VHH binders against Malonyl-S-ACP:biotin-protein carboxyltransferase MADC (madC). Designs and how they scored, part 41

Target 1, 317 residues: Malonyl-S-ACP:biotin-protein carboxyltransferase MADC (madC), of Malonomonas rubra (o06926)
Amino acid sequence: AKWTELQDKSFLEATARERAVGIVDEGTFTEFCGPFDKIYSPHLPLMGEAIEYDDGLVAGVGKIGKKPIFVISQEGRFIGGSIGEVSGAKMVKTIQLASDLYEEMVSEKPDLPEEMRPAVVISFETGGVRLHEANAGLLAHAEVMDQIQNCRGRVPIISLIGSRVGCFGGMGFVAAATDVIIMSQFGRLGLTGPEVIEQEMGKDEFDASDRALVYRTTGGKHKYIIGDCNYLAADSIRSFRETTTAVLQKPMEEIETFRRIGSMEKIKEQIELVKLSVSLKPKDSMDVWAHAGNENPESLINMTLDEFLAQAKRLKA
Below, E stands for the ipSAE of ESMFold2; O stands for the ipSAE of OpenDDE; V2 stands for 0.75 times the mean of E and O plus 0.25 times the DockQ between their complexes.

## First folded at step 18 (VHH; framework vhh_8dlx_2)

Design ab2 (from m8 with S31A F111M; at its last look DockQ between E and O 0.58; V2 from the best seeds 0.67)
Fold by ESMFold2, look of step 18:
Structure ab2 (fold): chain B 317 residues (1-317), chain A 124 residues (1-124)
Amino acid sequence: as target 1 above (317 residues)
Amino acid sequence: EVQLVESGGGVVQPGRSLRLSCAASGFRFSAYYMHWVRQAPGKGLEWIGYIYHSGRTEYNPSLKSLVTISRDDSTNTLYLQMNSLRAEDTAIYYCAKGTPLYEALTKGRAMDYWGKGTLVTVSS
């Protein structure tokens, strides 16, 4: 049972394809192997599949229950997870297809049951090296943001962050724009990456070679406490799948209330949280956790996920 | 029952333009991608392009400069505008309904219903 084995696999260690296949129901994943902008063409041969296998992004569609799930899963081993013209177009087209499917379904049945509403799941894995922000990468970020905007109120978009490379650079903005962010404690989320943070703040204040410090400032437990992510999952495909499933059972109107960007109140909350995080300096996460009301913040570091979620207090804006 | 009826074919001189129509019925026209495909004598099928109800199109790269696909959802009509016609554009032209999108994506079959076609002959 290969799919069943995937459920117990570490999300951190899994490949992009394993994450994509494992998030949806067994046997339902169809990967877009060739240029999917040509999926409607009856004339193209299948030879392009082998060439595009290594474009660094797995995209496809599957199901969770009756709900079509469009999956985008980045592979960090390919050019450090950089997004370029090919992988950017693939990401944009996949989100566009989810929106098109929603429009088709509501055209046929205006009272579409929530359980059948299409959704997008993006498993991020991209580094914060500034070179990945070249012209083509910047255009791709803008196009993805346009598609996320087009989906608002219609197709929920869920971010998953728990892979080895994390989610840095311009894709950090993309993740922030999605409706829901799910992280594991090993997931890393940031705009600039540890080495750029060190350059901006100085090595004495932030040492990028200190892996424990990096996890405390960009990691899932910290991000959950400061409100940068909505949910924590354990480091398994099963836990990410179960959390995603639970979120997607909610009606779209409720899912929109989790969105970090999209109202004046949410924008104000994000600005205040950013100001507070900067004022407390990232090198000492324990001070931030204590400020959030955790009496013994060091005790939270090694708690199991369940213990952490039961006890941890989150920072308030 | 899904029906697609092409019209506007006939004999035209090289260098001229021609607009084909496809009248659609039996399904919610605005919900689906619509396609044009052609078959020259003794040749296989050649996909021309598709259009979504938003106006978004995709074309066979070899034909992109010569054709324009449009649709009128209020009259359930699909159009193919062909310009600067050449003898090699002689073919039977078919319109086709896009398969429901989830099925198209998962089963790899882009089109589920076809018209009977209209013959375009480009000759002096």
Scores: ipSAE 0.670, ipTM 0.855, lowest interface PAE 0.6, mean pLDDT 79
Fold by OpenDDE, look of step 18:
Structure ab2 (fold): chain B 317 residues (1-317), chain A 124 residues (1-124)
Amino acid sequence: as target 1 above (317 residues)
Amino acid sequence: EVQLVESGGGVVQPGRSLRLSCAASGFRFSAYYMHWVRQAPGKGLEWIGYIYHSGRTEYNPSLKSLVTISRDDSTNTLYLQMNSLRAEDTAIYYCAKGTPLYEALTKGRAMDYWGKGTLVTVSS
C-alpha cells in the first residue's frame, strides 16, 4: 500500500511492517534484516514450528523531519508476537544503533539541535517470551531493558500500543521502562494476559472472553485514567504518527518527565497509587474511575475518544 | 583530507603475536566506527572486525579468538592485536573509517575511507 493510504489504516488491523513504514516519513524507512535476509529462529525448525524470515519483528530506521527514528514493530500474527532469540536480538541492536547514532552525532556536534536527536519507537504486539525459546526470550527482555536504560537522557523511547494482541508478559515491563507510552482505546497493556489469568485463576474468576472486562482492566482508556499511559491516539497509523511527532517535538528533559519509573519520586508515586487501589477495594475499574473524579464512569466506556479526552479525569496520587 | 596510515606489519614466525597500528587524521576520529580488513594473496577481502566509538567491538566469528581491536581517541590511533599467528594470516591488513552511521544503515556502505595497508607475513 501507498504510504498515504497507510495513514488512514487502522493501527489495530495493520501489519507490523505497515506500522513501521507508516510511522515515519514517506520513503524514508529502511528495514534491518528484512525477510529477504532470511534471518530466523534456529530453534523453531528444530521443534517443527513454522518460521518467518523476519522472525515476526520489523526493525529499521526512518525519519520524521530531521529526526532519525529507529522503529521496532512486533507482529502479533507470528506466534502471538512472542519474543525469541532473533527477534530479541533485533530489538536490542536497533535500540543500540539509536544510541550509537546519537553518540556519533553529538561527537560531531556537541550542541546537537533537538530536532535532530535520534529516537526509538516501539510498536508492541506481544504476549512476552516465546515459549519455544523461553531462555533466549527472557534474556532478550533483560537486554532490551538494559538498552532502554542506556538511552535515558539521550535517546527518547516511545511505546506504541494499539495492536490486536496488545502488550503483555515481560514486554509489559519493557513498555513501562520506556519514556512515553501512547495507546489507542483499543490497545491493551498488562503484565499477565487475560487468557493466562483465566488459565491460572479459572474462568469464574476472570473470563478472558469478556471483552468489556478485559478493556476495563487493560485497555487504553483505563490505562490513561490510572496514569499507566501518557497519551491516547485514535486507531489509525496517522494518529499514532501525529501523536509521536508531537511528543518528539519536546526537549528530552521534558520527555523524561513522562516516565512512570526512573526516580525515587516516581516510585513513591506509584506505590501510593497502588495503596490507594488496594484501599478502595474496587469491584470494578469504574470504581477507580469514579475515585479519580469521573462522576459517571460508565459513560466513559463507549464515549468517543475526543469526548473522552475532553472530560475524563486522571487519577492523582 | 581523511588519512589512514597502517604500521606494524612485517615478517613474524608462527605462534607469535603482532600489534598493528593505524594513525587517523582529517576527521573526528572519536565519532566513527573503525574497521580492520585483510586481503590474503590471491583471496578476496576479509572483514576482521570493528570498534564502535564507545569502544564496543564486534569481530568476524572466524577470527574472534585471535584478534582484539582497540582504539585511543586521544591519539587518533586504531589497534589490531593478533595472537597465535598462522601462515594463513599472511595478508595485507587495512584499517578503514566507518561511514557515518545513518548513511551506512540506509545505503549499505559500511566503510568510506581506507588506508594503504601494511603487509603481515607469517613464515617459519
Scores: ipSAE 0.743, ipTM 0.900, lowest interface PAE 0.5, mean pLDDT 93
ESMFold2 (binder alone), look of step 18: mean pLDDT 81; pTM 0.823

Design ab3 (from m8 with F111M Y113V; at its last look DockQ between E and O 0.52; V2 from the best seeds 0.65)
Fold by OpenDDE, look of step 18:
Structure ab3 (fold): chain B 317 residues (1-317), chain A 124 residues (1-124)
Amino acid sequence: as target 1 above (317 residues)
Amino acid sequence: EVQLVESGGGVVQPGRSLRLSCAASGFRFSSYYMHWVRQAPGKGLEWIGYIYHSGRTEYNPSLKSLVTISRDDSTNTLYLQMNSLRAEDTAIYYCAKGTPLYEALTKGRAMDVWGKGTLVTVSS
């Protein structure tokens, strides 16, 4: 698809590659280890499983203005976006390359203008570790986390969560470890997927088929209110791009303040929020919303994004 | 002008070790990946490995020789330590400057400047 057409495409419905290409400037994206390179899991064939020549993950580099943007985009259509050895390695290396580029640039120009600072953007669509490659997947998560930590204060890492599968499993931790999280109201972020919760807790406790419940517990609006999400974007590649661009115009020092973790103060804040949740004994997420200062929490559910952003109250530590 | 000059080559017996040097000038050495490449007689170029300014290294997994790449940014010198040399390691060894990383990633060219090479002959 033409880049301009991609801008109007739903982020939710877009392919991983469309998200990757669309998030950077037109004509700037270069893919690493693309499908034609036929870099795929060595394990899946042995197990009689279908393969993708890109192992269900798009990685590459483009630009937004003068900023090199390293892009990672997971494809939920391939084994639920689960991470294996190859896709994991692609993530690790892509983040590492961003770090390397930053070092190269500041080596040549120690007073590197902020507008030229490299960044990493990760579009999450995943349930976490690929079961077929569980050990490799776990290691991949760990390595990705190391790379993310290595980038702190140097290369901003932005999470985009607006895909169908959402961001769950170990990748929930990965997303939480990034600097900024941008979601749409259709995005979902959590540690344990709803289906797994249902399996463990029973349908009576948590019905994964109850989409309304799922969104109230993991959806963009909820995550925004409770502070697990920094920004909400509309469900379009354009909106995510614009939001990402706006965030990346901020200095690195300011971007780092959007982190959910990484300091004792933030840890304390999170602990307090957990305590609050326990004390409130909420029956529903709406109870939490009400506590945050939303007088009519139910009205937020079907509210337009613009209306929501105009009036929704966020939890304050 | 960017210049790379290899040294340390010669004739060595099998099983011995050899250390090659590459003197770099004309660019900010510390900012770039540096590579070692070799070409055996009648064969194509074979990538040996690279070192980044952080000291991180990557090597060709297909090489049977034990190699270690290092660098000294204070002297703009790249090194290749080779151990347990075999006849198959006979080649001209080149050092090469890494292409600026963004360019390398987008244009697919990893190296942009090469030395003239130094001959290593492994023979009994």
Scores: ipSAE 0.794, ipTM 0.907, lowest interface PAE 0.5, mean pLDDT 93
Fold by ESMFold2, look of step 18:
Structure ab3 (fold): chain B 317 residues (1-317), chain A 124 residues (1-124)
Amino acid sequence: as target 1 above (317 residues)
Amino acid sequence: EVQLVESGGGVVQPGRSLRLSCAASGFRFSSYYMHWVRQAPGKGLEWIGYIYHSGRTEYNPSLKSLVTISRDDSTNTLYLQMNSLRAEDTAIYYCAKGTPLYEALTKGRAMDVWGKGTLVTVSS
């Protein structure tokens, strides 16, 4: 489809490639896949055999204005949509390249304008790590987390969650660690709160003891109200692109204030939000929405995005 | 003008080690990743590896156990340490300046300036 038509396409229904192409400026996306010789393009061969085979993960670089945008877009409809050794390495390498470009640019121009700062955009669509692949998947998630930490303060990382499969398992953990989370109301995000805090304390443990609670509280409107995501976008590539663009125009210092974790102050906020959610003993999201100050929380369910954003009250620690 | 001058080649016995140097001038050496490439007699070019300005390296998997790439930004010098040399390591060894990373990723040209090369002959 034409790039202009992609802008009005449902983010929920779009393929990984459509989301990747549509987020960056028209004509600027270069996918990390092609006929290049190893000597002429060593970076692509070094991502391993995945470049020559479809692994369900679209990676590349484009631009928004002058800003290089490294895009990672997952395809959950592809066979083997879990993160494995090959697709995990591709994700890790793409984030590494963004950091490498930032360092190259700053070494050439130490007063690099914010409008030229590289960024990473991750469009999630994954059900997580399957049990028979758990060890490889957990290692890949840890390696991605290391790269996210390496980018902090230098290369902003934006999570986009609005695809049909959602963002679950270890990738929910990854999304929570990025600087900004943008969701649509149809987005689903799992593994927040205690698991993220354990990772920041350096344990890197996975505990599924509360999986049922996590899954039933995963929707975009709910995540927005409880503060697990920073922005709620309409279900279109245009809305995600516009929101992403607005975030990336901010100085890195301001973008860091959106991060759910990454400082002791933000960790304390997350702990208090978790304590509040537990103390409410909610049976569904409506109890939490009511406690946030929404007098008739059921009325929010069918509101348009504009109506919801105008009326919804968000949970406070 | 950008110049790269390799040195340290020569005749060496199998099993020995050798360190090659690449003196760089005409550009801000610390800002670019750098490559080593070789060409054995009658054969095509073989990429050895590269090093980013941060010191992070990537190697051709078939050579990884035999080579180490390093850089000294204070002297604008790139190094290739080769160990346990074999007759098949006989080649002309080139250093090359990496193309700016964004261009390399979007246009596929990984190297923009090459040295003249230095010959390494591994012979008893």
Scores: ipSAE 0.594, ipTM 0.816, lowest interface PAE 1.0, mean pLDDT 77
ESMFold2 (binder alone), look of step 18: mean pLDDT 81; pTM 0.820

Design ab4 (from aa2 with Y110A; at its last look DockQ between E and O 0.63; V2 from the best seeds 0.73)
Fold by OpenDDE, look of step 18:
Structure ab4 (fold): chain B 317 residues (1-317), chain A 124 residues (1-124)
Amino acid sequence: as target 1 above (317 residues)
Amino acid sequence: EVQLVESGGGVVQPGRSLRLSCAASGFRFSAYYMHWVRQAPGKGLEWIGYIYRSGRTEYNPSLKSLVTISRDDSTNTLYLQMNSLRAEDTAIYYCAKGTPLYEALTKGSAMDVWGKGTLVTVSS
């Protein structure tokens, strides 16, 4: 599809590659280790599993204006977007390259204009570690997080969560470790996927087929209210790109304030929120919304994004 | 002008070690990836490895010889330590400057300037 057509495409329904290409300026995206390079998991064939020549992850670099944008985009259609050795390595290396570029640039120009600062954008669509490559996947998560921490104060890292699979498992931690999280109302973010929760806790405790419940617990609106995500975008590649662009116009010092963790103050804030949650003994997410100051929390569920952003109250510690 | 000058090559016996040097000038040495490449007689170029400013290194996994790349940014010098040399390690060894990273990533050329090379001959 043409880039202009991609802009109007649903972020939820888009492929990983469409998200990657569409999030940066037209004609600027260069993919690393693309499908034609045929770099795939050495483990999957041994187990008789299907492979993808990009191992279900798109990585590359483009530009938004003068800003180099390193893009990571997970493909949920491939084994639920689960991370293995190859896809994990791609993530690690891509973030590392962003860091390296920043270092190169500031070495040449110590007063690097903010508009030229490299950034990383990660479109998450994953259930976490690939079971077939559990050990490699686990290490990959750790390495990715190490690279993210290495980028602090230097290279902003933006999470995009609006895909069908959402962002779960270990990648939930990864997303939480980034500077800014942008979701759509159709995005979902959590540690444990709904199906896994149901399996562990039982259907009576948590029905994964109850989509309304799933969204009230992990969806964009809920995450926005409780402060687990910073921005909500509409369900389009354009909206995510525009929101990302707006965020990246901010100086690095301001971007860091969007982090959910990374300082003692943030930790204290999170602890207080946890205490609050325990004290409230909420029966439903709506109880938390009400506590946040939303007088008619049930009305928020089916509210348009614009209306929601205009009136929804966020939880304050 | 960007210039790279290799040194330290010569004739060595199998099993011995050799350290090559590459003197860099004309650019901000510390800002770039630096590479070692070799070409054996009658063969194509073989990438050995690179080192980044942080000291991070990557090596060709197909190499049978033990190699270590290091750098001294204070003297703009790149090093290649080779151990347990074999006859198969006989080659001209080149140091190369990394292409500016964004250009390298988008245009596909990882190295933009090469030295003239130094010959290493491993023979009994």
Scores: ipSAE 0.847, ipTM 0.926, lowest interface PAE 0.5, mean pLDDT 93
Fold by ESMFold2, look of step 18:
Structure ab4 (fold): chain B 317 residues (1-317), chain A 124 residues (1-124)
Amino acid sequence: as target 1 above (317 residues)
Amino acid sequence: EVQLVESGGGVVQPGRSLRLSCAASGFRFSAYYMHWVRQAPGKGLEWIGYIYRSGRTEYNPSLKSLVTISRDDSTNTLYLQMNSLRAEDTAIYYCAKGTPLYEALTKGSAMDVWGKGTLVTVSS
C-alpha cells in the first residue's frame, strides 16, 4: 500500500513491514536483505544471503527528518512472534549498526547535532523465546541486551507496543530496557500471558478468557497509569509515528530519564512501586487505578484516547 | 585525499603463512570498516572480509579458517594474515575503505576507495 494510506492503518492490524515502512519518512525505508548487499556490502552477510532472512522480523533503516532511524518490526504470526536464531541475529545486527553509525558520525563531528543522532525503533509483536529454538533464542536475548547497553547515552531506543500478540516473555524485559515505551490501548506488555496469570491467581480472581480483564491488567491504559509505558498513542501508524517523532525531538539526556532499568533513581522508583502494589494487594487493575487517584476507574475503560489522557491520573511512588 | 597502499606480497611456498599490510591516509581510519578483497588470475573479485574499529570482523565463509584481519588505528594500518597458503590463493590482494555507513546501507557498494593491490604468488 501507499505510504499515505499506511498512516491511517490500524497499528493493531498492520503487518510488521507496514509498521516499519510507515514509522519512517516516505520513501526512506531500506530493508536489510535487499540485493544491494550481496556483492559489495559484505559487512551485512546475515542481511543479504538468506532466502528467508526476516524469519518473523523486518529490519531496516530510514529517516525521520535528518535522523537515521533503524527499525526492527516483529511479525507475530510466526509462532507468536518468538525470537529464533535467524531473527535474533538480525535484531542484534540492526542495533549494532545503529551504534556503529553513531560512532562513525561522532568520530567525524564530535559535537554531533541532536537532529542527526541515529535512533532505533523496535515494534514488538512477540510472546518471547521461540519454543523449538529456546537455547538459541535465549542467547539472542542476551546479545540484544548487550547491544541495548552499548547504545545507552548514545543512541535512543524506542519501543512500540500496539500489535495483536503484544510483548511478553523475555522481550518484555528487552522492552523495559529500552529508553522509551509507547503503547496503544490495545498494546499488551508483560512477563507472562493471561493463562499463566490465571493459574497463579485462580480463575475466581483472574479469568484469562475475559478479554476486558486481560486488557485491564496488561494493556496500554494500565501500563500508562502505573508508569510502565511513557506514552499512549492511538491505534494508527500515524499516531505511533507522530509520538515517536515528538520523543526524538528531545535531547538524548532527557530521553535517558524516561525509563532506565539500570539507573539507581529508576531502581528506587521501581522498588517503591512494588512496595505500593504489595500494600494494595491488588487483584485487578481497577484497584491500582483507584489508588492512583482515579475516583471512578471503571469510567476510564471505555474512554477515547483523548478523554483518557485528559482525565487519567498516574500512579506515583 | 584517501590513499591506500598494500605491501607484503611476493612469492611464497605452499603451506607457509604471509601477512599483508595496508597503509591508510587521508581519512579518519578508525571511523570506518576496512575490507580485504582478492582477484585470482582470470577470476572475478572475491571478498575476504572486513574489520571495524572495535576489532569486530566478518569473513567470507569459504575463507574464514584461513585468514585473520586486524587493524592498528595508532599507525593507520590494516593487516591480512593468511595461513596454510595454497596455489589457489595466488591473487592480487586489495584493501578497501568502507563507504560511510548510512550510504553503504541505503545505496549499496560497501567500498568506496581501493588500493592498487599487492601480488601474492604461491608456488613451489
Scores: ipSAE 0.685, ipTM 0.869, lowest interface PAE 0.6, mean pLDDT 79
ESMFold2 (binder alone), look of step 18: mean pLDDT 80; pTM 0.802

Design ab5 (from aa2 with R53H S109R; at its last look DockQ between E and O 0.61; V2 from the best seeds 0.00; counts 0 for: SAP .675 > .668)
Fold by ESMFold2, look of step 18:
Structure ab5 (fold): chain B 317 residues (1-317), chain A 124 residues (1-124)
Amino acid sequence: as target 1 above (317 residues)
Amino acid sequence: EVQLVESGGGVVQPGRSLRLSCAASGFRFSAYYMHWVRQAPGKGLEWIGYIYHSGRTEYNPSLKSLVTISRDDSTNTLYLQMNSLRAEDTAIYYCAKGTPLYEALTKGRYMDVWGKGTLVTVSS
């Protein structure tokens, strides 16, 4: 009963744990409380972090059908979803375990059915850091991106962006490196958070309290139109779960074609494009939407998801 | 049938080094975590560490400076190198196969097959 109630819950309002549990099949989610809890031997003392277990990141494994799903779900409710050495290590380890499971399964059955291929789902929620500054956070994120690269062609990695804080800073780089990005209209994706943009550019040019402006420059509708995200979902766990499930039904070769960034070199190019994109003045997103062929772009702002998908034209190469 | 056979035990002097071997058969050795565990006389089991296919290892923190686990997938052999042996290292040493990873992560059963053990006695 509780799992079925989660399916109708707003993805925007859900906790990191609710998002993680609700994305996988009912009763299948096993949470990793620390990096070693589930490998703890019954013959050994309790290892590690029993007294220090809440790091703001939920990680675990569940299933969609026969497919093992490794879930990483960030909690931005506390300290804006910051990513440090501990949570970064937890992300790295979880992705490593998915790769390890894939290798185990292929070693046992070289002709592994696609329906059994492990996958990683990352639900982002982080306020970000300044894009152009070198810092410990960006250096820690490089290890996560290396693990994403290690999974390419073998273990699909799906990004979900629709929670309260959005996905900014170094985690914007990480999301861009994954295979598929699913956003809701409330999802925000960028390399610099709106409040930092306001400070740098001044409120006259970018007003972070103007929610419509923020959604036009970093939001899911804009990102969908310019092709930076692959799918839009409604603001419910059910919609994100259904979209994720549909993506994972595709063969790995097809999933690879959705990838926006194929190398670190392309990631650097995307950083500069995102920086330029988030510097847009009022109406700049409307100009882009018009360029994509939307003759009355302001009418798209208030459309429901179904109306938007039926009418919106996407930028094409 | 999964089988593990330890060898290399015996009597050694304090301060010396010893390398134990574990011959594996009946499963895809290269796919699984492998463990070393020991039991000193009159004491409980003590986990030493494990190693995965890639060579990634984790050790009991109290033993980390004293031991090294390695594997040779071409010969299906697991190794335990022990240095600067002390009398307290006297124990029966076992190798163990890691449980399939999904089951280990979801059910907490970390080892499914054990060897019979090899006795190491550290004495002058």
Scores: ipSAE 0.551, ipTM 0.794, lowest interface PAE 1.2, mean pLDDT 78
Fold by OpenDDE, look of step 18:
Structure ab5 (fold): chain B 317 residues (1-317), chain A 124 residues (1-124)
Amino acid sequence: as target 1 above (317 residues)
Amino acid sequence: EVQLVESGGGVVQPGRSLRLSCAASGFRFSAYYMHWVRQAPGKGLEWIGYIYHSGRTEYNPSLKSLVTISRDDSTNTLYLQMNSLRAEDTAIYYCAKGTPLYEALTKGRYMDVWGKGTLVTVSS
């Protein structure tokens, strides 16, 4: 599809590659280790599993304006977007390259204009570690986290969460460690996926088939209210791109304030929120919404995004 | 003008070590990846490895010789330490400047300037 057509495509329904290509300016995206390079898991064939020549992860670099944008996009259609050795390595290296480019640029020009600062954008669609490559996947998560920390104060890292699978497992930690999280109302973010919760706790405790419940606990609206995500975008590649662009116009110092963790102040804030949660003993997410100041929390569920953003109150520690 | 000048080559006996140097000038040495490449007689170019400004290195896994790449940004010098040299390590060794990274990533050209090379002959 043409880039202009991609802009109107649902972020939820788009492929990883469409998200990657569409999030940067037209004609600027260069993919790393693409399908034609045939870089795939060495483990999957040994296990008799299907492979993808890109190991289910698109990585590359493009531009938004004058900003180099390193893009990571996970493909949920491939083994649920789970991370293995190869895909993990691609993530690590891509973030590292962004860091390297920043260093190169500031070495040449110490007063680098903000508009030229490299950035990393990660479209998450994953359940976490690939079971077939559990150890490799685990290490990959750790390495990605190291790279994210290395980028602090230098290269902003933006999470995009609007895909079908959502962002779960260890990648929930990864997303939480980034500077800014952008979700759609159809995005989901959590540590443990709903199916896994059901498996461990039983259907009576948590019914993963209850989509309404799933969204009230992990969905974009809920995460926005409780402060686990910073921005909500509409379900389109355009909306995510526009929101990302707007965020990246901010100076790095301001972008860092969107972090959920990474300072003593943020830790204190999170502790207070946890205490609040315990004290409230909520029966439903709506109780938390009400506590945040939403007088009719139920009305928020089916509210349009525009109405929601205009009316919804966010939880304050 | 960007210039790279290799030195330290010569004839060495098998099993010995050798350290090559590359003097860089005409650019901000610390800002770029620096590479070592070699060409054995009658063979193609073989990438040895690179070092970035942080000191991070990567090497060709196919090389049997033990190599270590290092750099001194204060003197704009790149080094290649080779240990346990074998006859198969006989080659002209080149240092090369990394292409500006964004260009490298988008155009697939990773080295843009080369030295003239220094000959290493491993012979008993």
Scores: ipSAE 0.857, ipTM 0.929, lowest interface PAE 0.5, mean pLDDT 93
ESMFold2 (binder alone), look of step 18: mean pLDDT 82; pTM 0.830

